# Designs tried in a protein design chat: VHH binders against Dimethylsulfide dehydrogenase subunit gamma (ddhC). Part 37

Target 1, 240 residues: Dimethylsulfide dehydrogenase subunit gamma (ddhC), of Rhodovulum sulfidophilum (Rhodobacter sulfidophilus) (q8gpg1)
Amino acid sequence: DSLNAGNIRLVDPEETVPVIKIPDGIYLRTPNDPDDIIWARVPEFRVEMVMAPPVHPSVGLRYRDEYPEQDLVVQLARTSERFYVRLRWVDPTRDMSTLRDRFRDGAAIEFSESDDSVSYMMGTDAESPVNIWYWHPDGDRVESLAAGSPGSLTRLDRQPVTGASEYRTGHGPDDSQWIVVMSRPLASEGDHQVSFERDTIPVAFALWQGADAQRDGLKLVSLNWIFARMTPDAAPAPGN
Below, E stands for the ipSAE of ESMFold2; O stands for the ipSAE of OpenDDE; V2 stands for 0.75 times the mean of E and O plus 0.25 times the DockQ between their complexes.

## First folded at step 21 (VHH; framework vhh_enristomig)

Design j02 (from y02 with G104N; at its last look DockQ between E and O 0.53; V2 from the best seeds 0.00; counts 0 for: pae E 2.4 > 2)
Fold by ESMFold2, look of step 21:
Formats: C-alpha cells, structure tokens, sequence
Structure j02 (fold): chain B 240 residues (1-240), chain A 121 residues (1-121)
C-alpha cells in the first residue's frame, strides 16, 4: 500500500477505467469502511494532481508544468444498488476544518452530465453543471453540490451521499495519509444528482491541502476527465 | 535568502524539559509544512514531528505524548516543547520546511543547521 510503489497504474487523462462490480450480499460492517477487506479486491489506480491557478481554472492547463506533482490513488466499485469511491493520498497531518471557504480543506470527486472528453474545467459554466461529492475532514461529512463555474457551488436539496475516513500515520510525513470512502445508492435521488444509468461517466478529482486558516489553501485538480465505465461486462483491461 | 535558524538546545537532566525554536525568514512561512528531524551520533536522521500551515500536527511514535510542536505564523517561528526527556533523545535537532508532498519526491525545500540537545546520563 505504499503511495510511491510503481505497481499502481497511472491513468492518463481521458482514459476509461472500470467500476469494479463487487458481489451483492457480501458481509460488510458499514457501507463506507475504508478498511473493509473488500477493497483488496478492487484494483487501485493513480491520477496525477496539479495545482489549479487561482483566477481562471481553464489556464491550469498552461500552468501545470509549474506545479508540484501529487498523485491521488483511486478505487471505483459498485454493487447492484450502490456506487463507491475510495480515495487515498499523502497528507502529513490530519487537517480538520476551515473557517472561511467550503473547499479549502477536503477531497472531492466531480461527475459530468456530458460525455465530453475534449474539454475540462473545474466548475464549468452554469450551462454545463457538474455534480460534486465534497468530503469534509470534520465529522466525515459529505456534501452533494452542483457547480457551473468557479466559485458557483450550490448545495443540493437532497443529500444522498455518505462517507467515512481514516487517517494513518506512517513512518514519516511522506507515508502518512488520508483514506476516504464516499458512496451513494445507484438510484438517483434528486435534481442535479449524477445518474449512474449511463455506460460511462466522466469523473475528475480535487484535493484541498495546506494553510487554509491563513486564507492560503492548496487546491489540486486532476488534469482532465477520466471515464468510469459502469457496465462491468465492457470493462477494459488495466493498463490499456 | 531563505533561513531556518534553530535555537534552544542545551544540556538537560533525564526527565527534564527543553523548548526549541526555529526562526524562519525569506519565504512565506505560513504556507509551509514545518518538521522537526533529529540525528543522534552515528545514526540516520529520523523524523520527530510535523505541523501544517493550519496548525494540524503529527508525531513519531517515540515522542508522542512527550513532545509538542507548535507555530507562531505572526513571528515566523516554529517551536518544539520537549518534556520527559530521555537519554535516547540526545541528538542534533533540525527544522525543515516543505510546501508540498509529492508522489515521487521526498526532498525538503529548506533545512536549518541544527541545535544540539544532550540529555545527561
């Protein structure tokens, strides 16, 4: 489970990755347990994360060579009734809350309603809204949000997403990490909630780390959409 | 020019207490993770503690409950309060600053020159 092990495949932008179907009726302690043994059955992949520019997220494509590399390790799974995402990343300390901005500290997965693999912006225009699951470090709260443009996040009326997390101290700050699971029933519950009745779903990721109490939080974003293939029968081979 | 300047080292009796300071200049201290490391004679450098820009902390198991890391961003200063000191805590203590933790890079942006802590037999 080393974050630096070369055996976790790096997924390139616009690649398709399978959502792994796990058996219905398996014995789970809770739906979001980050330590459940079932996660050993779900292949991990890495997504490259880059620091977003502060003013225009679209210019992040021009600036990513100037930002540090950090990887997010991801697992995607489902049962016949529920979709799960597990995220883990290096975090030298356990950061609990912010006093100012909703996204200064935490982790998110972003789902698009379109299958567009050519264009990516964190928080698109209002005419192409996305559904974001945002995990807060305090209390393992997960919010389902709609976003159409930078700074335009709207909390949705229905909140069907739940989560849990664990912080693990390693032998030093480079192998200390957060592990977060978020999940939701496959059946859609409310306006602007992502539909899992699609063959593939564009997904992207964000992390908030750093000096949030000083109005100086680090925001990292994935480089572009990847495509989550919901139908296990059509899943591509890993490393394709 | 970036500087990290440790101070507060010295000789102390077993069970005693000592406070180390690390004064920072030449960079935006408040946006960095700051760590304490130590190196005993003849041993590899080992991690002691880290504090985030927001004040969140983490500690090596060997010092947990005895050492407290803190920071004062207005004074650009990091502290390590050491209590219940033992002979095995004898080492040169270094502060180190790093803005990001990267997948394939374990290096720090800045290191101090160290301050010696000696716990008497």
Amino acid sequence: as target 1 above (240 residues)
Amino acid sequence: EVQLLESGGGEVQPGGSLRLSCAASGFTFSSYYISWYRQAPGKQREWVSVISSSGSTNYAESVKGRFTISRDNAKNTLYLQMSSLRAEDTAVYYCAARKYYKWNDRSYDYWGQGTLVTVKP
Scores: ipSAE 0.345, ipTM 0.730, lowest interface PAE 2.4, mean pLDDT 77
Fold by OpenDDE, look of step 21:
Structure j02 (fold): chain B 240 residues (1-240), chain A 121 residues (1-121)
Amino acid sequence: as target 1 above (240 residues)
Amino acid sequence: EVQLLESGGGEVQPGGSLRLSCAASGFTFSSYYISWYRQAPGKQREWVSVISSSGSTNYAESVKGRFTISRDNAKNTLYLQMSSLRAEDTAVYYCAARKYYKWNDRSYDYWGQGTLVTVKP
């Protein structure tokens, strides 16, 4: 079952995964097509997602220990022009409401602007920040954000990141999933836009389950950094 | 004691409508995902619909546009409004409750005993 990530390699914290270089001359139908065949050429890896610790008092009031761990399936790729992230995860329901009294799904990838000495929990300080790509299910809007600490989330002036998503209903709620692609030009100007002119980039992930009333600091997060190797590996042949 | 009890099943003509209920007791109903499943004779049990604690819903393709799942937390009751019923909708319908969806865990916390729906002329 392609919807099941059981056979997908689990990547532990602080492991390195390759950013696959898509060969020149291969073009995506659309910049962020979740169903583009090119993704079959990019290996998937799985990241364990756990509830973020309730570091903020407001989160503490809503925190529940029984929240289950989840898995996030990640693909990292780049062309000569753009950096791509494809995320997929199981979600029984599609939550897109923008009403204040409702909760919506969400996903984010966090990049250290420097090295792994930066805290993966939204940066260390203003001098050691992170760049966050935050996907909104309503309209597939992706915000480019920065943070130096929990609670310091700031929207950047420049918004070069775009995205697209698909919600796929499977044979049951356990097979239903979000598939989200986010991408940006490799080169992007502006403060706190992550540079991809590095060999290795620490990355972390976050998910929000709207159905479980997750919002803001109440979220699932990956543990520590995973290191994205920008030195391209050849794209593997399609298939498992 | 925890219990899910389905009701509302019966015979109905093709194109007809039927409303199923699932009454929950013994647990915090409002905090659970509640799903409808169905099992036709000689077939495997299949998922029909789910509703989250927040009221978000999802449907199998086979019933989308025809069935509506809803819940009344004050009554601890789940509903399935079925319309435009077809012969292939004939099955025992079950409700199942799960507090959270955990990766690679397909188990439900609670199951009902089912209610029979028969669609025939």
Scores: ipSAE 0.737, ipTM 0.884, lowest interface PAE 0.8, mean pLDDT 91
ESMFold2 (binder alone), look of step 21: mean pLDDT 83; pTM 0.831

Design j03 (from y02 with S53T; at its last look DockQ between E and O 0.56; V2 from the best seeds 0.53)
Fold by OpenDDE, look of step 21:
Structure j03 (fold): chain B 240 residues (1-240), chain A 121 residues (1-121)
Amino acid sequence: as target 1 above (240 residues)
Amino acid sequence: EVQLLESGGGEVQPGGSLRLSCAASGFTFSSYYISWYRQAPGKQREWVSVISTSGSTNYAESVKGRFTISRDNAKNTLYLQMSSLRAEDTAVYYCAARKYYKWGDRSYDYWGQGTLVTVKP
């Protein structure tokens, strides 16, 4: 069962994972196809997601002492043209409502614009910011955002990131899942667009469970940075 | 005391409709994931539908388009509207409540005793 997190390598905070180089001549059917067969060639790793601490007062008002933990399954890949992130996680329900009184699911990947000295909690300051790709389930829009601290989230002028998603209903709520692909051209202009011209990129993740009324700062997050190694690896091997 | 009590089961003809209820006491449904399960004779219990705290829903493929799960928070009651019933829908239907969905934990906090649905000519 590919959905069984136990069968997928757990990556601890501050570990390094490879960004798989998809060989030239191999093309994705569509840029962000969650079901593209190419993903079978990209190893999956699992990241533990925990409730973000209520650093903002507004979150504190909504914070409860009990929150679920879950795993996020991640795949990182790149072609000669684009950087890809494939995220999947178990979610019993599909929450897509954009109504103010409703909560929706969400997912994000955060990139340090510099090194791991930057806070993985939305950056350290204006000089040490993060670039965030935020996926919206409604329309599969992915926003490119920047932050230097909690509460400083800013939409960037340029929006080069695109995405697509699939909600797969399983045999039960425990095997229903979101599958989200986000991607961007390797080279992208504009302030606070993460550069992929680096050997290692600190990355972090966030999830919002609409069903649990998660929104804004009330979210699941990965712990500390995981380091995405951009150095070309050997030919992709079948994933687990 | 916490309790889930299913009702509304009975005999119905193929193509017919039936509405099941699950009344909760001792806890608030709106704070839980609430699912319907069913168990046919000689078969394993299978998931049917779930409704989240936000009201989002999901269905097993076998019942999608035919069954509708809903919740009345004021009544602390879960419903399953079943339509276009088939013989294979015959089963004891259970409601189950889970406070949180946690990876690797398939347990439910509370289970009902079930209500029998029989679909036959």
Scores: ipSAE 0.583, ipTM 0.833, lowest interface PAE 1.0, mean pLDDT 91
Fold by ESMFold2, look of step 21:
Structure j03 (fold): chain B 240 residues (1-240), chain A 121 residues (1-121)
Amino acid sequence: as target 1 above (240 residues)
Amino acid sequence: EVQLLESGGGEVQPGGSLRLSCAASGFTFSSYYISWYRQAPGKQREWVSVISTSGSTNYAESVKGRFTISRDNAKNTLYLQMSSLRAEDTAVYYCAARKYYKWGDRSYDYWGQGTLVTVKP
């Protein structure tokens, strides 16, 4: 279960990946169990995570020694009634401290409400909104949020997303990781909640590896949309 | 010039205690994860403990409950309090610093010279 073990495929920006349909009712222990044996049936893929462009006060106050690289391992699955995402990443320590903001310590998946690929980092206008599932380690809290304009986040009236997590200590800090599952019913549609009644859905990811409430942590984002293919049918033969 | 300098090693009886220190200079200590590693002669170096910039910690199973890592960012110093020492704890102990953990890269930005801990038979 090492992040460095095996050859997990790196997915490029704008690539299409399958959402794997699994049999209904196979989660016997708990609904979001990160250790359920079914996850061995779901192909993993890696997404390159990069430091989000900083909010720069001025060039004289900026210090940036090196651009960090981090991979997020992702699995996408569904049943006939529920969509699941499983995320895992290296984290040398378990950070259960309270957050000073919503995206500093945790993990998120972002869904485009539209089929366009132009606005993957928070919504850029009211016509291109995004739905964000934000997992917080304290109590496995998951919030469904919307971003419909620059710099604006709104907690949605309906909160249909649930989650569970595990922190594993490995043989060293490079083998220690968080594993997070978030899921929601397919049919839940409330205002600004992503619709799973689409052939493909653009998704993006974010991570926070916070360290100190008095100091800034690390915020990482995926580079662009990845397209989650919801259809159970085989992909059509492209241009052949 | 970057330095990590370990101290506090020495000879100790089984069941005894030691406190190791790692004094840092030449970099922004508070922005780094700091770890302890150890290496017995003829053996592979093994991880002991890590402390994050926020003070969150993790430990190898072999030392959990016996060792405590801590940091004093005002003094740029890392500590390892070792208790209930055993012969198997005999090793050179190193501190190491790195800013980020990333896929496929196990390297550290800075390493200390090490301090020897000997637990007498």
Scores: ipSAE 0.460, ipTM 0.782, lowest interface PAE 1.8, mean pLDDT 77
ESMFold2 (binder alone), look of step 21: mean pLDDT 84; pTM 0.838

Design j04 (from y02 with Y100F; at its last read DockQ between E and O 0.59; V2 from the best seeds 0.66)
Fold by ESMFold2, look of step 21:
Structure j04 (fold): chain B 240 residues (1-240), chain A 121 residues (1-121)
Amino acid sequence: as target 1 above (240 residues)
Amino acid sequence: EVQLLESGGGEVQPGGSLRLSCAASGFTFSSYYISWYRQAPGKQREWVSVISSSGSTNYAESVKGRFTISRDNAKNTLYLQMSSLRAEDTAVYYCAARKFYKWGDRSYDYWGQGTLVTVKP
């Protein structure tokens, strides 16, 4: 559970990473236990997270200079029946809810509904929607949402995603962290729910750190798609 | 100029209480995480507690339930209320300020000079 950067490969945008198939029936208790020993068998990778880009370039330059970049450690796994994501990141304090009507801590994975999507900015046009699994620390609530453009979020009718989390205090604020698992059955249930019946799926990530009372929290995003490979290396196509 | 000035250290009997203060100036105190660290003779500096700009807290396991961190943003002052003190709490206590944390970066923007706490045997 250390955030040792030297032992965890940094994945650049547009790289392909495997979704690790793990044997069925070796989970210890529940599908979402963030501390399950099975996670030691799934390779971790890290993704660079930056302040969400503003719509105006001059604001973007100021915001990047004011806020630090952060790494997100990710694991992608599946069984024959469920897809899992495990996320962990440094957070010096636990912010589960607030009395100031502001964003609290949170984490999301975003799935493109299109194999051909080349742009990540929360579904930057109305014709490139994404399915978002948004974890709330308050009760480990996970919502399945659709987004078609920045600032456009719609809660979906079906809510098949579940999650669990642990906040772990380290030896200091710099290695204290959230650990979050979200999962859903591979079989999709409704419109705009991501289909796992694809060889690769574009994914992206977001984090909210609600400790900044003066800015209604801090939102960080990955810069572009990473491609989650659902299937192992394909056999050569039959010729003639 | 930026300053962090600790005060309130002294000698105390085991089981006693002490309140440390850290007065801050020269930066926007209310937008920073502020931490307490301590360094015992012959040991590496270790983290004690942290408080966010919104007032959320975290504590090292060794001090949970005995120490309480707080801040007064109007006075630019950080506090550490220490109770049920033990010999192993003897150390120089430092306050430190940092705006955001990131993976692998243990640096702080500002450090205080420290205040000595001695818990008599």
Scores: ipSAE 0.516, ipTM 0.810, lowest interface PAE 1.6, mean pLDDT 78
Fold by OpenDDE, last read:
Structure j04 (fold): chain B 240 residues (1-240), chain A 121 residues (1-121)
Amino acid sequence: as target 1 above (240 residues)
Amino acid sequence: EVQLLESGGGEVQPGGSLRLSCAASGFTFSSYYISWYRQAPGKQREWVSVISSSGSTNYAESVKGRFTISRDNAKNTLYLQMSSLRAEDTAVYYCAARKFYKWGDRSYDYWGQGTLVTVKP
């Protein structure tokens, strides 16, 4: 995969990106396969990731003197059965354990359960919540979570989201990367499971660099919402 | 003044071991990712290993299982324990430091001058 940022569209906050409809009859080799050839049919877009504003004074104390920045490359796709998210980002080390006072890597996509009036920072309130898919590198388990505000993160009763990941060591740490796929059936029962029966879905992203001791509120986030358009596409656009 | 000073290089026989050191000064060593690179005669510089401030590590495939990177933040020193050395490991070894990684950014903040490791055939 190319790490040339110039070849990947930069998506600014509040812009719209398509959720590519994968034609019927085309299936992934295995669910959530990060290396499936199907991803070549899904355009990539790049999102700037910045340090999340501290929501608690203690978070600020954990910040380094300089805030790290990152870009997240995203692909959004759907079949007639499932909604897929593919994320990739540069990470010089593979951090999967919290042993010996280490922290693990992480990634998440956040969905507004309603519209863009909902705060992209983990929801506005109980009546305006978000659904979060949180990927754990250990076992590639993905949690379906809900939040109405910072600190109100709740694990949902139903866990319909699955995932798979690959860590790819490049020629150096600067081109080594995580590749993560998360997906869920289009229809999912249970409270706070985001509905995909909408024209547009506000989405946001978060990353945790374990090697940098990022955890909980200390994380990288995309700014504001990006709007995922669910309108059916006539044909898949060529991938980057 | 920022300095990265490599040491410990020398001549060794195939199958031998050697420990390199990189002494850092003039910057907050403990906050940086530190890497080893090497450049063999007539070849381009290649990455060997990296260690984060937290001690997480990564290695080039060519050295996995043979080399071990470590650091002592109290001493501002990076280490590379090399074992099962091969002729192809002959190179000038450099340490390099950078604070964080970002998409498309391949630059390091600081580089050492290198130390020569020669493995006789």
Scores: ipSAE 0.881, ipTM 0.950, lowest interface PAE 0.5, mean pLDDT 92
ESMFold2 (binder alone), look of step 21: mean pLDDT 83; pTM 0.829
OpenDDE, look of step 21: ipSAE 0.677; ipTM 0.866
ESMFold2, look of step 22: ipSAE 0.516; ipTM 0.810
ESMFold2 (binder alone), look of step 22: mean pLDDT 82; pTM 0.829
OpenDDE, look of step 22: ipSAE 0.858; ipTM 0.938
ESMFold2, fold request of step 23: ipSAE 0.440, 0.439, 0.490; ipTM 0.780, 0.773, 0.799
ESMFold2 (binder alone), fold request of step 23: mean pLDDT 83, 82, 82; pTM 0.831, 0.827, 0.824
OpenDDE, fold request of step 23: ipSAE 0.871, 0.873, 0.876; ipTM 0.945, 0.946, 0.947
ESMFold2, last read: ipSAE 0.417, 0.477, 0.436; ipTM 0.763, 0.798, 0.775
ESMFold2 (binder alone), last read: mean pLDDT 82, 82, 83; pTM 0.825, 0.827, 0.829
OpenDDE, last read: ipSAE 0.867, 0.876; ipTM 0.943, 0.948

Design j05 (from y02 with S31N; at its last look DockQ between E and O 0.63; V2 from the best seeds 0.56)
Fold by OpenDDE, look of step 21:
Structure j05 (fold): chain B 240 residues (1-240), chain A 121 residues (1-121)
Amino acid sequence: as target 1 above (240 residues)
Amino acid sequence: EVQLLESGGGEVQPGGSLRLSCAASGFTFSNYYISWYRQAPGKQREWVSVISSSGSTNYAESVKGRFTISRDNAKNTLYLQMSSLRAEDTAVYYCAARKYYKWGDRSYDYWGQGTLVTVKP
């Protein structure tokens, strides 16, 4: 079972994981194909996701006593042209409604624009912001956003990030999952677009479970930064 | 006391329809994922459908397009509308409730006792 947590390395906060360099000459069918065979060559690692603390008062009004914990399976890869993120997580239901009275699923990866001194909770301030890629299940739109603090989320003028997703229904709700790929050209112009011309990039993750009425600040988040090492491994290792 | 009680089972002809109910009591029904499972004679229990607290649904491939899961939170009741029934749908149908899905935990908080559905000519 590919969703067996025991088979996927758990990465603790502040650990470093490699961004796998896909060798030149290997091409993806489409930039963001969740089922591309190339992902079998990119190691998966697992990140524990926990409910974000109710920092904003509005979240506090909706905060429940018990929240689920789940793992997010992550793959990081790059070609000579693009940076890729593949996310997988168990979700019993596919929530895609855009109706205001409904909740939808979501996923995001957050990049520190500088170093790990930046708060992983949506940045420290305007001078220490984060770049966020936010995936929308409806249409697989990925927004490039920036934030300097909770509540300061801003859509950037340039939107270079694209994505694609698959919802896979398993034999049960426990093995039904979202698979989301987000990617961007390595070089991207514009304010607050994360630079990949770095050795290490602090990354964090967020998930929204529509089925649990999660939205905005009510979300699952990874703990602290995980460091994505841009120095490529010499050869991609087989996947789990 | 917490209880899930299935009803609506019976004998039906192939191509027929049947509506199952699962009445819940003793817990906050509205906050739970509720699933239908079924177990045919000599086979393992299999997942049929799930509905979230928000009303989102998912179905096993074998019943997709034929079965519809729904819930009435005001009545603390889960439903399964079955149509185009087939012989292979014959099974004891169970409802199960889970507050949330935790990675690695496949247990349900509550199970019903089941209701028998027999699809027979």
Scores: ipSAE 0.590, ipTM 0.834, lowest interface PAE 1.0, mean pLDDT 91
Fold by ESMFold2, look of step 21:
Structure j05 (fold): chain B 240 residues (1-240), chain A 121 residues (1-121)
Amino acid sequence: as target 1 above (240 residues)
Amino acid sequence: EVQLLESGGGEVQPGGSLRLSCAASGFTFSNYYISWYRQAPGKQREWVSVISSSGSTNYAESVKGRFTISRDNAKNTLYLQMSSLRAEDTAVYYCAARKYYKWGDRSYDYWGQGTLVTVKP
């Protein structure tokens, strides 16, 4: 519904949130369908997004004390075979400009490869290895990336992540939004791909906004890691 | 000092066309989302259209395909080309400017005074 739904829980930095197990046997319409009715059964949470320092300074980019309160609404889910993330945020217009920085208009979830992660806040240099799923509106392509050398990102040789999106016009610009789903099989595949065979996984989020002419290359990031707790598979049924 | 001034309203027959203008002064127009809203007597104000600083647009379903929003940043002016007008389009039309969208705050930074559009029965 609206971004302003008053009962969506705001998650604090370093909090633990569950990855909701969707029971096997429920048919999904298509992979990554942002409008699947199953998403109404997965609790939403909000993450505060803050302006990051510029990567490539250009005219108009600066840190400022007043910046938009931009919340990202997140759902984390899994089946017995696949991990899903659903992201939604306000965007008054659909902007698919190709004139952006290293990351275009888009959204990302970042996974720490280790159980002990360094601070990831405001673009602070972090030594923790990360796997990043990056969505951009050009063809609904999702890329699996890793932090390679300092200050760079590398496309991984295996690309197991897929996604889909929808832009919804609301009753006005303040409730018009992007909705993005990304997913990957739980089974690990390839170097530097996040392992879902862990009890908890540190995650963080990023958004790129390309509609503001004075914010070319502007990146919003979550304040710190939150911890995604993987819900285990259901126990085998008795007697079989 | 800041001013948004709408013009171009008037009376028109059903099926007719009008072009509204909104002249801006006292702020950096090119940095703002600019919207058209309208309010008929006894009704809530409703959104019509928005245009971003880069020229991306969005429209309410009720006007999509009939109305076109545009902007001229060199002249600090917003436009609304209205075509195929209907009686239910009768309203006071306002322009509004907002730099960015804030959680929990539906206010606009600046509003115009409005221009009346009357579509005769």
Scores: ipSAE 0.493, ipTM 0.799, lowest interface PAE 1.8, mean pLDDT 77
ESMFold2 (binder alone), look of step 21: mean pLDDT 82; pTM 0.825

